VHH binders against Citrate synthase (ctsA). Designs and how they scored, part 11

Target 1, 373 residues: Citrate synthase (ctsA), of Heyndrickxia coagulans (Weizmannia coagulans) (p27660)
Amino acid sequence: MVNTNQFIPGLEGVIASETKISFLDTVNSEIVIKGYDLLALSKTKGYLDIVHLLLEGTIPNEAEKQHLEETLKQEYDVPDEIIQVLSLLPKTAHPMDALRTGVSVLASFDTELLNREHSTNLKRAYQLLGKIPNIVANSYHILHSEEPVQPLQDLSYSANFLYMITGKKPTELEEKIFDRSLVLYSEHELPNSTFTARVIASTLSDLYGALTGAVASLKGHLHGGANEAVMEMLQDAQTVEGFKHLLHDKLSKKEKIMGFGHRVYMKKMDPRAAMMKEALKELSAVNGDDLLLQMCEAGEQIMREEKGLFPNLDYYAAPVYWKLGIPIPLYTPIFFSSRTVGLCAHVMEQHENNRIFRPRVLYTGARNLRVED

## First folded at step 1 (VHH)

Design n11 (framework vhh_7n9e_1)
Fold by ESMFold2-Fast, scan of step 1:
Structure n11 (fold): chain B 373 residues (1-373), chain A 121 residues (1-121)
Amino acid sequence: as target 1 above (373 residues)
Amino acid sequence: DVQLVESGGGLVQAGGSLRLSCAASGFTFSSYAMYWGRQAPGKGREWVSGISYSGGSTAYASSVKGRFTISRDNAKNTLYLQMNNLKPEDTALYYCARSPYKYGSWGFDYWGQGTQVTVSS
């Protein structure tokens, strides 16, 4: 029975699922990942530690981490047919649409799609984690009429992802910074893309279908693209004074300024943003150019003083990705690549204790209209 | 082999103009952001200007903003710096540089030999 008093627009604040995966603790200002504080994890653990924690349930020991590294290296290869499909896309295609196409086509190569057992889904999760970086990097190269960059077996997972994007072996500093960004983007309770994946999974659809839907969701301007929008603003502004002018112009038009505000960190800078700000300082020192840092600090001051808003992860991740040589259109695909492990964990959890999502509507349209003879 | 060859420098009077060129070879020029830098005697290297791989975005040091214009011709693999209203303080060896990565990143992995610009008072 639809009750008008129960209509909550956007499901804002509605508890839609039970999960043991992650929690946005607004009381203690903590992002919880499988019982651990994400910030504490990010200080000493890398992306593969998070992968093992989310998919296997524990932080890996050295043997488990080595086995995970070798498992993922075996999954880097993408079927030639998928490369062929991507090569047929118009060169103006959006990278998120190319990524969605690649992920969708992967389903057709899985001979066990009807099997939703935990072990089979776990194998799929590793296949997706191995293949998505290749699809992200090389769909972009294909769209620019460039040769695909083949993964190297002697690089770490994160170094290899950055290598496939840039064509250059990253330095130790670049690898550490990029890996940390993947940790920080890995999981975040129930944003729209994760909810979409759970909704699709609730029909007992496959993991590829759920992830395809999540890519489509993350492409939406109200969910994804904030890091791309931040870097686009910085490029448009060019200078510290240009960025101040751009921000004041947007504020005067009552436009939302991307890169600011967070559900947990409402009265301070997101600590994940602070980590990326430090990364930007380190990269700026090595590059001998701190212009982006100066621009970001000026914008941070304006937003704090005029709106009481503070940087979120996207605000400082964007100039870090720029400094790492990553094309702006790949920022959201990289975000998705990082979040793939969290999305897989949620789909598997949904399948293991499933209930189909079937909401109702408050009907506000015409009634009792008659059909003319 | 990556090569960057600058030209167009010379002696010019204060208030004058010069157009510098940088001919790039040995890499896919259209995929890399490019920069102009300069070094005056007794001073460190100073970043002057940068341009994105597509030419859609440009940036300038405060000392040259409004006077210098960076541009590129990806079909000709050539980078340009139009220098107007030159001042004695602009006297330096000017060199072009390539970004270390395709499609972005600030900083340099290859520098040209440079072209001398001397502005008389």
Scores: ipSAE 0.000, ipTM 0.168, lowest interface PAE 17.6, mean pLDDT 87

Design n12 (framework vhh_7n9e_1)
Fold by ESMFold2-Fast, scan of step 1:
Structure n12 (fold): chain B 373 residues (1-373), chain A 128 residues (1-128)
Amino acid sequence: as target 1 above (373 residues)
Amino acid sequence: DVQLVESGGGLVQAGGSLRLSCAASGFTFSSYAMYWGRQAPGKGREWVSGISGSGGSTAYASSVKGRFTISRDNAKNTLYLQMNNLKPEDTALYYCATDRSGYKYSSGWYRTPYFDYWGQGTQVTVSS
């Protein structure tokens, strides 16, 4: 029996699942990842440390980290058939649709696709982590009729990802900054894409199917694309005065301004955003151009003073990615690439203690209509 | 200090022609590629055309190929876009841009070039 008082639109605030993976602690203003504070992790640990923590359950020692790195290096290449499929897409295809196509096609190359054992799913997670950066970078190149950039075995995971996107070996600073952004985007409790992955996984469907659904979810403008939208606003504005004008115009029209507000950090800047702001300062100093930093600081002040809103991670990650030479359409695919480890952890947790999601509806339509002869 | 100033926009009937200009200053114009982009009402930013620093190489979005011609005059630090056979769908704010970042990555020459600097734009309205 469904009680009408139990209908909660969008499941806002509903506890839909149990997890040991992550928690948004609004009381203590903390993002918890497997028991650790994400900010503490981001200060001293890299993306592969987070990968090991989320998939193996612990922060790796040196030998474990070396083994993980070698495991991922074996997974960098994608089947030629996938490159062929991507080459058949219209050149105006959305990068998130190209990514979804690539992830979906990967399932067809898995000979044990119906096996849900932990060890088999763990192997799949590493295959996805290795191959998704290649699919992201080189689907973009293919869609632009440009030469694919092959992964290099002598680069770290994050340096290689950035190299495949830009065609240039990153500096040590660029690698460090990019790697940290992947740590900061890696996991965030139960956003729509993670919930979608868990819903698909609850049918005992495969990891590729769950992630394909998560890509589709993240493409939606109410979930993903905020970092792209921020950079597009900065690009439209061009100058500090242009950005002030753009923000005042949007505020006068009661339009939502992307890059502001967070569920946990409601009264201060998201500390993850503060880390990316420092990265933007460092990159601006190196190339002698602080225009984006000045624009972002002006916007931060306006939003704080007029709306009581503060920057989230997307607000400062966007100009950082721009400074790293990353094309705007790849910002959401990079977000997904980072979140792949969290998504895999959630799917595996769902399979290990599964219950299919089977909700009901409150029916508000017509009844007892008769079909005329 | 880089400055890009567009001109030549206006109201034109479908099938008509318009020539846009972009006056560039504050950098060595001939050393950098130049681009035209547009933003239509209710749509995101779209790359239209690109031209190399020397003028020897050009590229066009599929939506405008065969109808638009990009050119430059390096002696006058000016970029041009000749627009022929205009359609109502070409209605947009047109802006010129340059990429001074120095990164060697796959570009937005085809779809959405990523620019360090761009102009304020010039409005083109094509009536049916």
Scores: ipSAE 0.000, ipTM 0.143, lowest interface PAE 19.5, mean pLDDT 85

Design n13 (framework vhh_7n9e_1)
Fold by ESMFold2-Fast, scan of step 1:
Structure n13 (fold): chain B 373 residues (1-373), chain A 127 residues (1-127)
Amino acid sequence: as target 1 above (373 residues)
Amino acid sequence: DVQLVESGGGLVQAGGSLRLSCAASGFTFSSYGMYWGRQAPGKGREWVSGISGSGGYTAYASSVKGRFTISRDNAKNTLYLQMNNLKPEDTALYYCAKELYRSGTWSPKGYYYMDVWGQGTQVTVSS
């Protein structure tokens, strides 16, 4: 029995679930995905390898990967009714709210909605993986009074996602960099959005409902939006000196600076951030413009020297996404799109060994008040 | 698919004038701010000027303010840059660019708001 007098704010450090999906190893500074080091996976494996690993249990061979790719291609189409619903939203709608609306409406098109069998949930996971990139990209275009961009048959999953966003076929380098970013965002043990999905799933609610809750969680500025905030700071600063002044001003006001600090990588740069920094160098070399790189390096130095804080993945992913031509409001929706596979794995694991989450409270309010009738 | 096509560049003497045009397609032109940027040989890209979707707001880099005038014709989906009193230092490949934000959120704060670049039009100013 848990001691009901021991209140832990935010559940910090509380072990709330058992999982075989992922682990944040703070002792060895490792992010474990189904027994593999995420960094090792990210160097040689693509996003579809992670999808197969998380949903099917193994790294795919060539035939399995081809089958997965063809399966997802069948799921790219979004019902026209969902496009119609998105078109009714105010043009000022937040992209995360548009995404949440699209994911929520998808539930209404599932004729087997009450079925929790593994095979049925697996089909739903592939439906969501196929349709969420389309919802993300084309809800943005609709909100900007632009025509939806349809996926192409000859592009990979990641190339199609980037194509739907930008309207341009990505280069081989752009595709590789974007795909790697999806690998790096794919899974991360039990952040608020994953915990929210597991809480909803613990009622035996459906996968769409669980992911709708996860989108709502990620919209919160204490969880999501850090990559958007980083790029907004870079835009506002415009120059190396401007960014130095912006950071010093925020530090003098004791404001939190987004893009710094990590639970696992507390005394060094997040190695995922280092990979995105290398991607930024490669993209900067191609277009002959390293200003964003210079700005980010200056900020990295200031934060290391003045606060002992180091870049996390969001810090370098943000300027990479900018260089890839991705609108800033789509950075958190892309993060969610990547994390969809991890969220689906967690919901399915929760359904297969379920116990409803039912915490208690430490009551600190008034007692024994009288009613006078 | 967003497409921007620049034209109007050429060779001109110092003190002369040129008018650049940018034909835009694939998006609702009047809903987006537009920008002119330039890149001289061996230098990075430099923001030159910006205009809001309505045309009500304009901004200029200090190096061109008073000499260049940005304008747009939303009925023709065309952006213009009138360049007067040209200097040898204005020699560059000139690009038009679409902003990421719709006109209601437009900022004249330069390079980082440029979403899409055209292929450019060369301007050469002789001494």
Scores: ipSAE 0.000, ipTM 0.157, lowest interface PAE 20.0, mean pLDDT 86

Design n14 (framework vhh_7n9e_1)
Fold by ESMFold2-Fast, scan of step 1:
Structure n14 (fold): chain B 373 residues (1-373), chain A 125 residues (1-125)
Amino acid sequence: as target 1 above (373 residues)
Amino acid sequence: DVQLVESGGGLVQAGGSLRLSCAASGFTFSRYAMYWGRQAPGKGREWVSGISGSGGSTAYASSVKGRFTISRDNAKNTLYLQMNNLKPEDTALYYCAARTGKLIYSWSPSDYDYWGQGTQVTVSS
């Protein structure tokens, strides 16, 4: 058609929403979270500090952080009916589908489901933050015919999450590293899953529905799964020389190598990846095994020299999660668990200044076809 | 009718331990979050600890964290509070309570569906 408006495929570069939550500053190579540099936050603050910042609007003082920790501990329990539903899934079920099922079913247990008031949504956000780690960890155990692991009263939020996954109490170093990874995955402006959550929220649908859609979005390989793919490559390679050969083979076939490239950090390693690389060094020193570190450093060098590409967060988070004893299929569910706080913040912001998303199309199909009687 | 009956209180020396029990009847115990609160002589009531219906989630007041452990036996319809390293300031009447909904950091009858009569804990110096 003549004189139609410009069609922008994938909404690439289109400003679809207003937000005070976060910003990807591509000019200054900065990820902004509620006015703070994420990297600065990640060096001195833990995941619960980010939770309070995103949901309450400020970095917590000691009393606020204690109250938040106690609030979340009370929310770890999942209704028995949800465990029963998860137990009915085929043992071959995808962990992201198990997570989506659990989040979706949670809506049916909310007695105030139609209430969109800020205080009610805030309570839901804390309920989801408390329950999602349990659903993630114990859906995996159920799918493997293992008994669910219950959280312990003396462990922090992040230590309990890791404990429920591994069945082993984490060391202080393991807890600190895992907690930091949750900080680094917590928020990232408007990726597909966050946009999906906002689209669903724009109908004044509930927080559970918005997050269910976000899980479905993140399952897509163009959005999620990069950390799983990185660890799968490392496992397939087994050695430094094997990994070099694997990368050269993929490059010769013009295949995409997962774990490289970032929208903000295009000419350097993602600083979040650098933090996880340091974590990998620390874990390697403790157990006397630096094979994964050597493999990753070799791959980093090849990609820099041959493609001018640099590691993103997924590249170094993957071997860190492996060394923490986390099963590969849980890497994307853990990513979602971390991002739950950002998703809740976006849904609440959308509800508070709402306009339903109703785009139009450029019609390119047949017209004026004849109907025969 | 719903009843909550506390027991296990008594006199104990500082540094000692006590285990409190709360026998629940008249409701589906495993469906309710359960709580312990206390009231010291001449002071208001304060929240001590909470546990979810399945026992999978627990929470503690900062004053008791690391020293007290809440647990439950759903087969016996019984709630427990294991109190270790007791201090004179732990002297209080201890209550168990059942409710649906909100977190408890206050001890008001209106915040609970049901609560017990209490069991006295006295910690000597």
Scores: ipSAE 0.000, ipTM 0.095, lowest interface PAE 24.9, mean pLDDT 86

Design n15 (framework vhh_7n9e_1)
Fold by ESMFold2-Fast, scan of step 1:
Structure n15 (fold): chain B 373 residues (1-373), chain A 124 residues (1-124)
Amino acid sequence: as target 1 above (373 residues)
Amino acid sequence: DVQLVESGGGLVQAGGSLRLSCAASGFTFSSYAMYWGRQAPGKGREWVSGISYSGGSTAYASSVKGRFTISRDNAKNTLYLQMNNLKPEDTALYYCATPRGYFSTKWSSNFDYWGQGTQVTVSS
């Protein structure tokens, strides 16, 4: 049809929203976060610096950062009723479904749920940032009939998150590497989950509802799970030669290989992936086991030579998370936990300058069919 | 404490079948890859098969591919190896293993937890 030029499948490349939060600059190959280059931020700033930048509008000074740390520490605990709800789930429940359930139930504990004022939403954002790591880590333990791990007062935000997952206090190196991964996953313009959160927020629904929808979106195979899929491939391969064989087999069958390709970094490795590759080198040096690094480097070479494709963040984040002792089913929940700050920023921005999303369709079905008695 | 207990071995004629089981306890079985290995008298340890945490991916040594099938039941914390068309060369002590420990990715060098093994003897 002549009017088919009005239909853009998947909204690919369509400008669906205005934002001051972030921008994927394909011309300059830059990921912009509130005016700053994400890569420059990741070299010198931690996750709490990004939290303050996205929610308060500025990089924090020492006093502001200390205040933010104390604010988040007060939000680490989840209501006992949420632990009870998670305990009622089948032990076979998917970690992303457990996370979605926990986030959804949090809405019922908000006494100001109908209030959309900036200050009230900001308080909710901090509550979600404090509680989501606990829900992620401890829903996993509950589903495995293990006791919940309580956060410790003497650990940083990122160290506590890793501690709640592993039951082990992270080393300084482990904390630094994990914190950097949270910075790198924190915000990325308008992927499906962020768009979903904005769509829900556009009805003036609450922040919990928007994030619940975002969890559901990220569970989808075409959006989330790439880091889990990378680590599963590495486990299946077990050796450098096994991984080369696995990749050649997939390429011969024209299968998509997870962990490769990026919207901004189309002709080189994603610099965020390069940072995680360096982290993998550091972790490999600590225990003298570089097998995962060797496997990943072999795969990187094959994909570059055979397909002209380069690693994205998921490709090197996966083996880093493995070496940090993180169970594979938690990789996507951790991604969501990191992205919570960006999602909250987008929902708040949507509420402050709102217009409901209400698109139209190109109808291609039957018409004028008659109902018979 | 982590325990891996293999069973199902025995004496079988060439061309026959056996099913091995590995009962796992003391760790979150569904979160870790599992492996079957074997060791024949006077020979080194040989990797036989591996299965991902979900069961979605499997791998086999060339010597057993097409004859052996690895599977797992995460609800029962049990790993299986179905062995068909057995050959005298398959005679070995069979054991299951998991990397369980941090940073372990190598079959025979860094695995923290190994089973006691179950003997498989294939006669002609």
Scores: ipSAE 0.000, ipTM 0.231, lowest interface PAE 17.0, mean pLDDT 86

Design n16 (framework vhh_7n9e_1)
Fold by ESMFold2-Fast, scan of step 1:
Parts: sequence; structure tokens; C-alpha cells
Structure n16 (fold): chain B 373 residues (1-373), chain A 124 residues (1-124)
Amino acid sequence: as target 1 above (373 residues)
Amino acid sequence: DVQLVESGGGLVQAGGSLRLSCAASGFTFSSYWMYWGRQAPGKGREWVSGISGSGGSTAYASSVKGRFTISRDNAKNTLYLQMNNLKPEDTALYYCAKRVYTYSGKTYYEFDYWGQGTQVTVSS
């Protein structure tokens, strides 16, 4: 039979790419990463294990992991010219705009920018993984007229990232929790930012350009910023009763409440959110303050009862990041930093089996208008 | 033309100390991680230590951690390895190395430039 083409708004449900990187298995309720269940990985493995798996194809042994850590430590330094560019931004600049600027400028320092060979892109991916945490942390400090915080030689990748943000050496628990959050944000099939990166990569454009586009996408309120919005609601509410009132007010006005709902986990809490809820419980016990936990649990109950909606990762990641001492404006930049490995894997896969994306439109405008003679 | 010239090796008794030096030329020394590797008689090359361009970050093999200290003087284009509490197992030819930044799977300590090496012999 002859199939008629139909317009699918937002390409919802359209299979736009082939990938071996990740899969949202709605039947088995799994997030698959290179054949592994992400939740199983997040329980037993750290962020560098995910980096090695996504970029090298395997879970690393101890020697491979040590070499990867050493490789990333070489890349922590950011060109001084990038710091100068960031220092020219107004103090009111959004951290996502600072991040986008920094990533974009990095392209100008790459002498092999047009080389798409696997080895060159792999080197470039490690450069981005090393430099993005520095750009995220220290652009924030620069915009606040604070001194940049340099990484420490004896800290892990995740501990250094948290250290550069807070200026304080994290505890083992804080490091473990932050590292796990990076694992949970690392990859998620084909969200808008990943699709944007693949679209840009499909022109055989460079990895920096693809990631610059991905930053721009993730800044959009319909994609990113949900973790920041959740923590802002919690701050505005201040108390359990305040949060209940805030949620009921928003629901009465038919406003969307951020931090709820998921494409795969529509009838239960996102298991990634459950892991961050457990982290929030652990941090609350250590700090002797469970107010944020109580507020979040009250909100979870209201949304379940009134809307049949359940927390997503952002809902519980937000108060975890708050308890780790992370400024709210850095939550989405941290999300992007985590996702950088997945984005690089997708761009490299796109370059290796490339076809430019060239969609068509259903034209619904005027025709046969006459030009005045 | 990149050149790396090691010096400072010699004979030392177990428990002793040596300081190795590597004079670098032909590249912007301060812009690159630098490494020390070694090769014992009849064995392959193994990584010992690395240091970032600024000197702010260091890494060590488990076999030498706490005993060896890597450092650099960017004004003199010189890399150093301070070796304390030397053991007979530390006996090897020690190489200064620079690598082109590439991470490639199963060859974890591939270095693109090696010096001639300096011999360290620890008696027992």
C-alpha cells in the first residue's frame, strides 16, 4: 500500500535515529546504557565508569579507570582567553549563557577542528569532559567577583567538580551522592538537547558546535531548568504547610508543577528520583535537618492524590544539590556537565554513520498571490 | 623537535634517596602533562608518575605513592622525581615522557616522546 505522509507535531514517537548508546525500555521500565541497566550501574559504578562505557565501549578495570582519571586531570585547565571572555559578561548573566559562551569559544582553540576521525573526536570528548566542570564552577565565581577555585590533585573527578563549586572538600558521603547524581543524569536516549546535537553533527560540524547547540536547548524551560524551579518553590514555601499551600495554589491556577512526570515512569516514581530521595534522607540524617525531605514527601503525596503524577529525577536532585551547598543557578549547568559524555557519544556515533537531517514541511500558507506590476 | 634528557640516576642502598631530572626542549613545556615511566630488566615499561602543566595536579602508581614526589620548574623547562625510601624493586631505567593527548582503549600509557633514560640501581 501507498502510505500518506502525516505531520507529527514535535516528532513525538517518530524514530529519528539508530543508536547503540541508550534505550528507554517502556515495557521493562529500564533505562539501558550500552546494554546495561542504568539503575544497576548507578548502584555499583561511578561516573568515570559511565564515561569509559559510553566512550570506550566497556566498563573499565582499575588500571583503565586510573588512566581515564589521569587523562581527565590533564584537561582541567581552561585557556585564559575563555576566562577573559567570561569576565566581560554582565554580572547578571545566566550561568547557562556563560556555559554556552565558554563551550563555543573552546572550538577556536582546536587546531584539528574539521577532523572527524574517531580518535580525534575521542580526544576532543575528553577535553570537553575535563574543561566543562571548570567553566561551570568558575564562570559562576567570576560573575560574582570571586576568585576561581582550582582543582586539587588528590580529589576524584566528581569531588573536584563539587570542590570547585563550593570551595570546600566534600565528605565521602557528599562525593558518593554527587557522583551518583552525575551517573543518573549522564544519558537518556533522545531528548531535545541530544537530538539537537545529532542534527548539528549530521552536517559534519564540530563537537563544540554540537554541544553549544545542546546547551542552548537545555536552557529552554520545556527541557531544562526543572531542578532549579523545584528548589525555588521549596525556598519560597519555607515550611511543609507553605509548600502544601504553594502546590494547591498552582494546581487551582492550572499551572504546571515542575519535578513531576516522566515518559517511561508514568504510573510510579522514576527510580532515579527514588535514589536521590534516599540520598536526601542520608544527607538529612547527617545534617540533623529533615525539613526539605518532609516538604518533598508532602508534595509527592499531593501530586499523587490530586494529579496521579509522580516525582521525576529533578524533584529530588534539587534538594540534594541544595544540601550539598550548590547554588541553584548551577543545577542545570551540572545536568549539562553530566550529559556531556552522552552528548559526545551521540555526536561521534552520528559522524561515524552520518546522514544529514533534511525534513520537509506541510505548507499551510497562501499560494498564487499576484505580484503588482 | 622535541627532546627529553634524563639525569640523576645511580647506585643507592635500600632506604636511600635519589632525585631525577629531565631537561625538556622543542615544545611549550608549561602547556603539557609530563610523566615518569620505568623499565626493569626483562620487563615492559610501566608508568610511575605524572604532573599537570601548571604543577597543580599529580598522579602516582600505587607502588610508589607516598615514597616518590613529582615536581617541575617551568622557568627551567625541567621535570623532577624525588625518590625516597628506595627498594630493590625500584631498580629500573627511568624515562621522562610527554604524550600527545590521545586516550586509546587498551594501550593506557602510550607516550609519543621518550628520553634515553637514566639508570637507577637499588642494592640490598
Scores: ipSAE 0.000, ipTM 0.116, lowest interface PAE 21.9, mean pLDDT 85

Design n17 (framework vhh_7n9e_1)
Fold by ESMFold2-Fast, scan of step 1:
Structure n17 (fold): chain B 373 residues (1-373), chain A 123 residues (1-123)
Amino acid sequence: as target 1 above (373 residues)
Amino acid sequence: DVQLVESGGGLVQAGGSLRLSCAASGFTFSKYAMYWGRQAPGKGREWVSGISGSGGYTAYASSVKGRFTISRDNAKNTLYLQMNNLKPEDTALYYCAKGRSYDFWSGYYTDYWGQGTQVTVSS
């Protein structure tokens, strides 16, 4: 029997906060976003629909969506000083460290940093949503000694993000697929990065500080980087037979294979992964190259047959991002960019009904050691 | 108008070597990752090797790693593939391909393939 004062490692199963934002329903195998099933939303709604739902409380009508798009377009530019700071980083800098630096510096440009009123935080959320894609895309270009790519006024939010990364205007198919990936990554109850943001927000710190902490959390190997790891495995393998060999070798060594398993979808493929698999099929058809699809299907079969494990979102999002021309080091920064809306919603909810997190410890070290004269 | 023209293929005995070249024009060569792919008789195209725009990063298919070396000369707009210790299984039409981005790790999705140069390795 576990009593109520016993240490619970990792806070597994501990209810740390109340929220109206999202819920991982393991009983019904649903990811709930403001009362809606995320899978249903992803089939018919775009990222800006999710932004409006999480920050304004409702799915937008056409006029509301247009207003939101115009609002975000005004926020695409970042201060020149941020570009200068990023230019001072060594070329070997980790993209997540560059992103964290950019987000942290943004706080210094907010003249009302201590104002945590709902309307002021909402404006900050839109500023962060507009500027983070620019920081993600152009920190990469700067680290490669390339000129920053300026956003285009004639492109949608998701098309602009992809354009800033690749330097090319995306096709309608590429835009649709990328936008859907942002919907699928947008919110997920209380993972470590969201909890970190809430912990920081609980001190009545600012939204930028909370998100800076969330970037640091997501950089951690146990939280982020699974999509990058998947694509690195595919790149190392390079062929269907190479990937089969790589997976069998890892399994024989009892190594964890990234891109498999999910808390909600334990007995089937994550439906979000199925949507990205369909996207991979569509992109493969465009240029007549289905090698990545064949490799992933072979890996999916091996893991199902030998381990009873199924692909999660990262498994199929990774090759989709590759096919979209996105550099592997940007996969986790893009994940963070998508999750920015959920993180902002959580910080604002925390500020509006705040109690500082102040846990205790079970002390297991030495006691009563004497300090002599 | 993008042009990729491969050369250097031919018939060689197992254990031999060949050096393939690809002359590129119609785009800023140094701004794009470049790739070598191949198509064996009766099979689909497979990726062989990739190189970043600067030449600083390279990758290889497991089947050719240690035997093939990709390189580029950005001043001459030319991509190379040095093939050593050739095997009968390396028999294929070898294609030069233009990536969609600077970094080859981001751009296995290629937007143009050349006409190809035939490599035949006899047993």
Scores: ipSAE 0.000, ipTM 0.195, lowest interface PAE 16.2, mean pLDDT 87

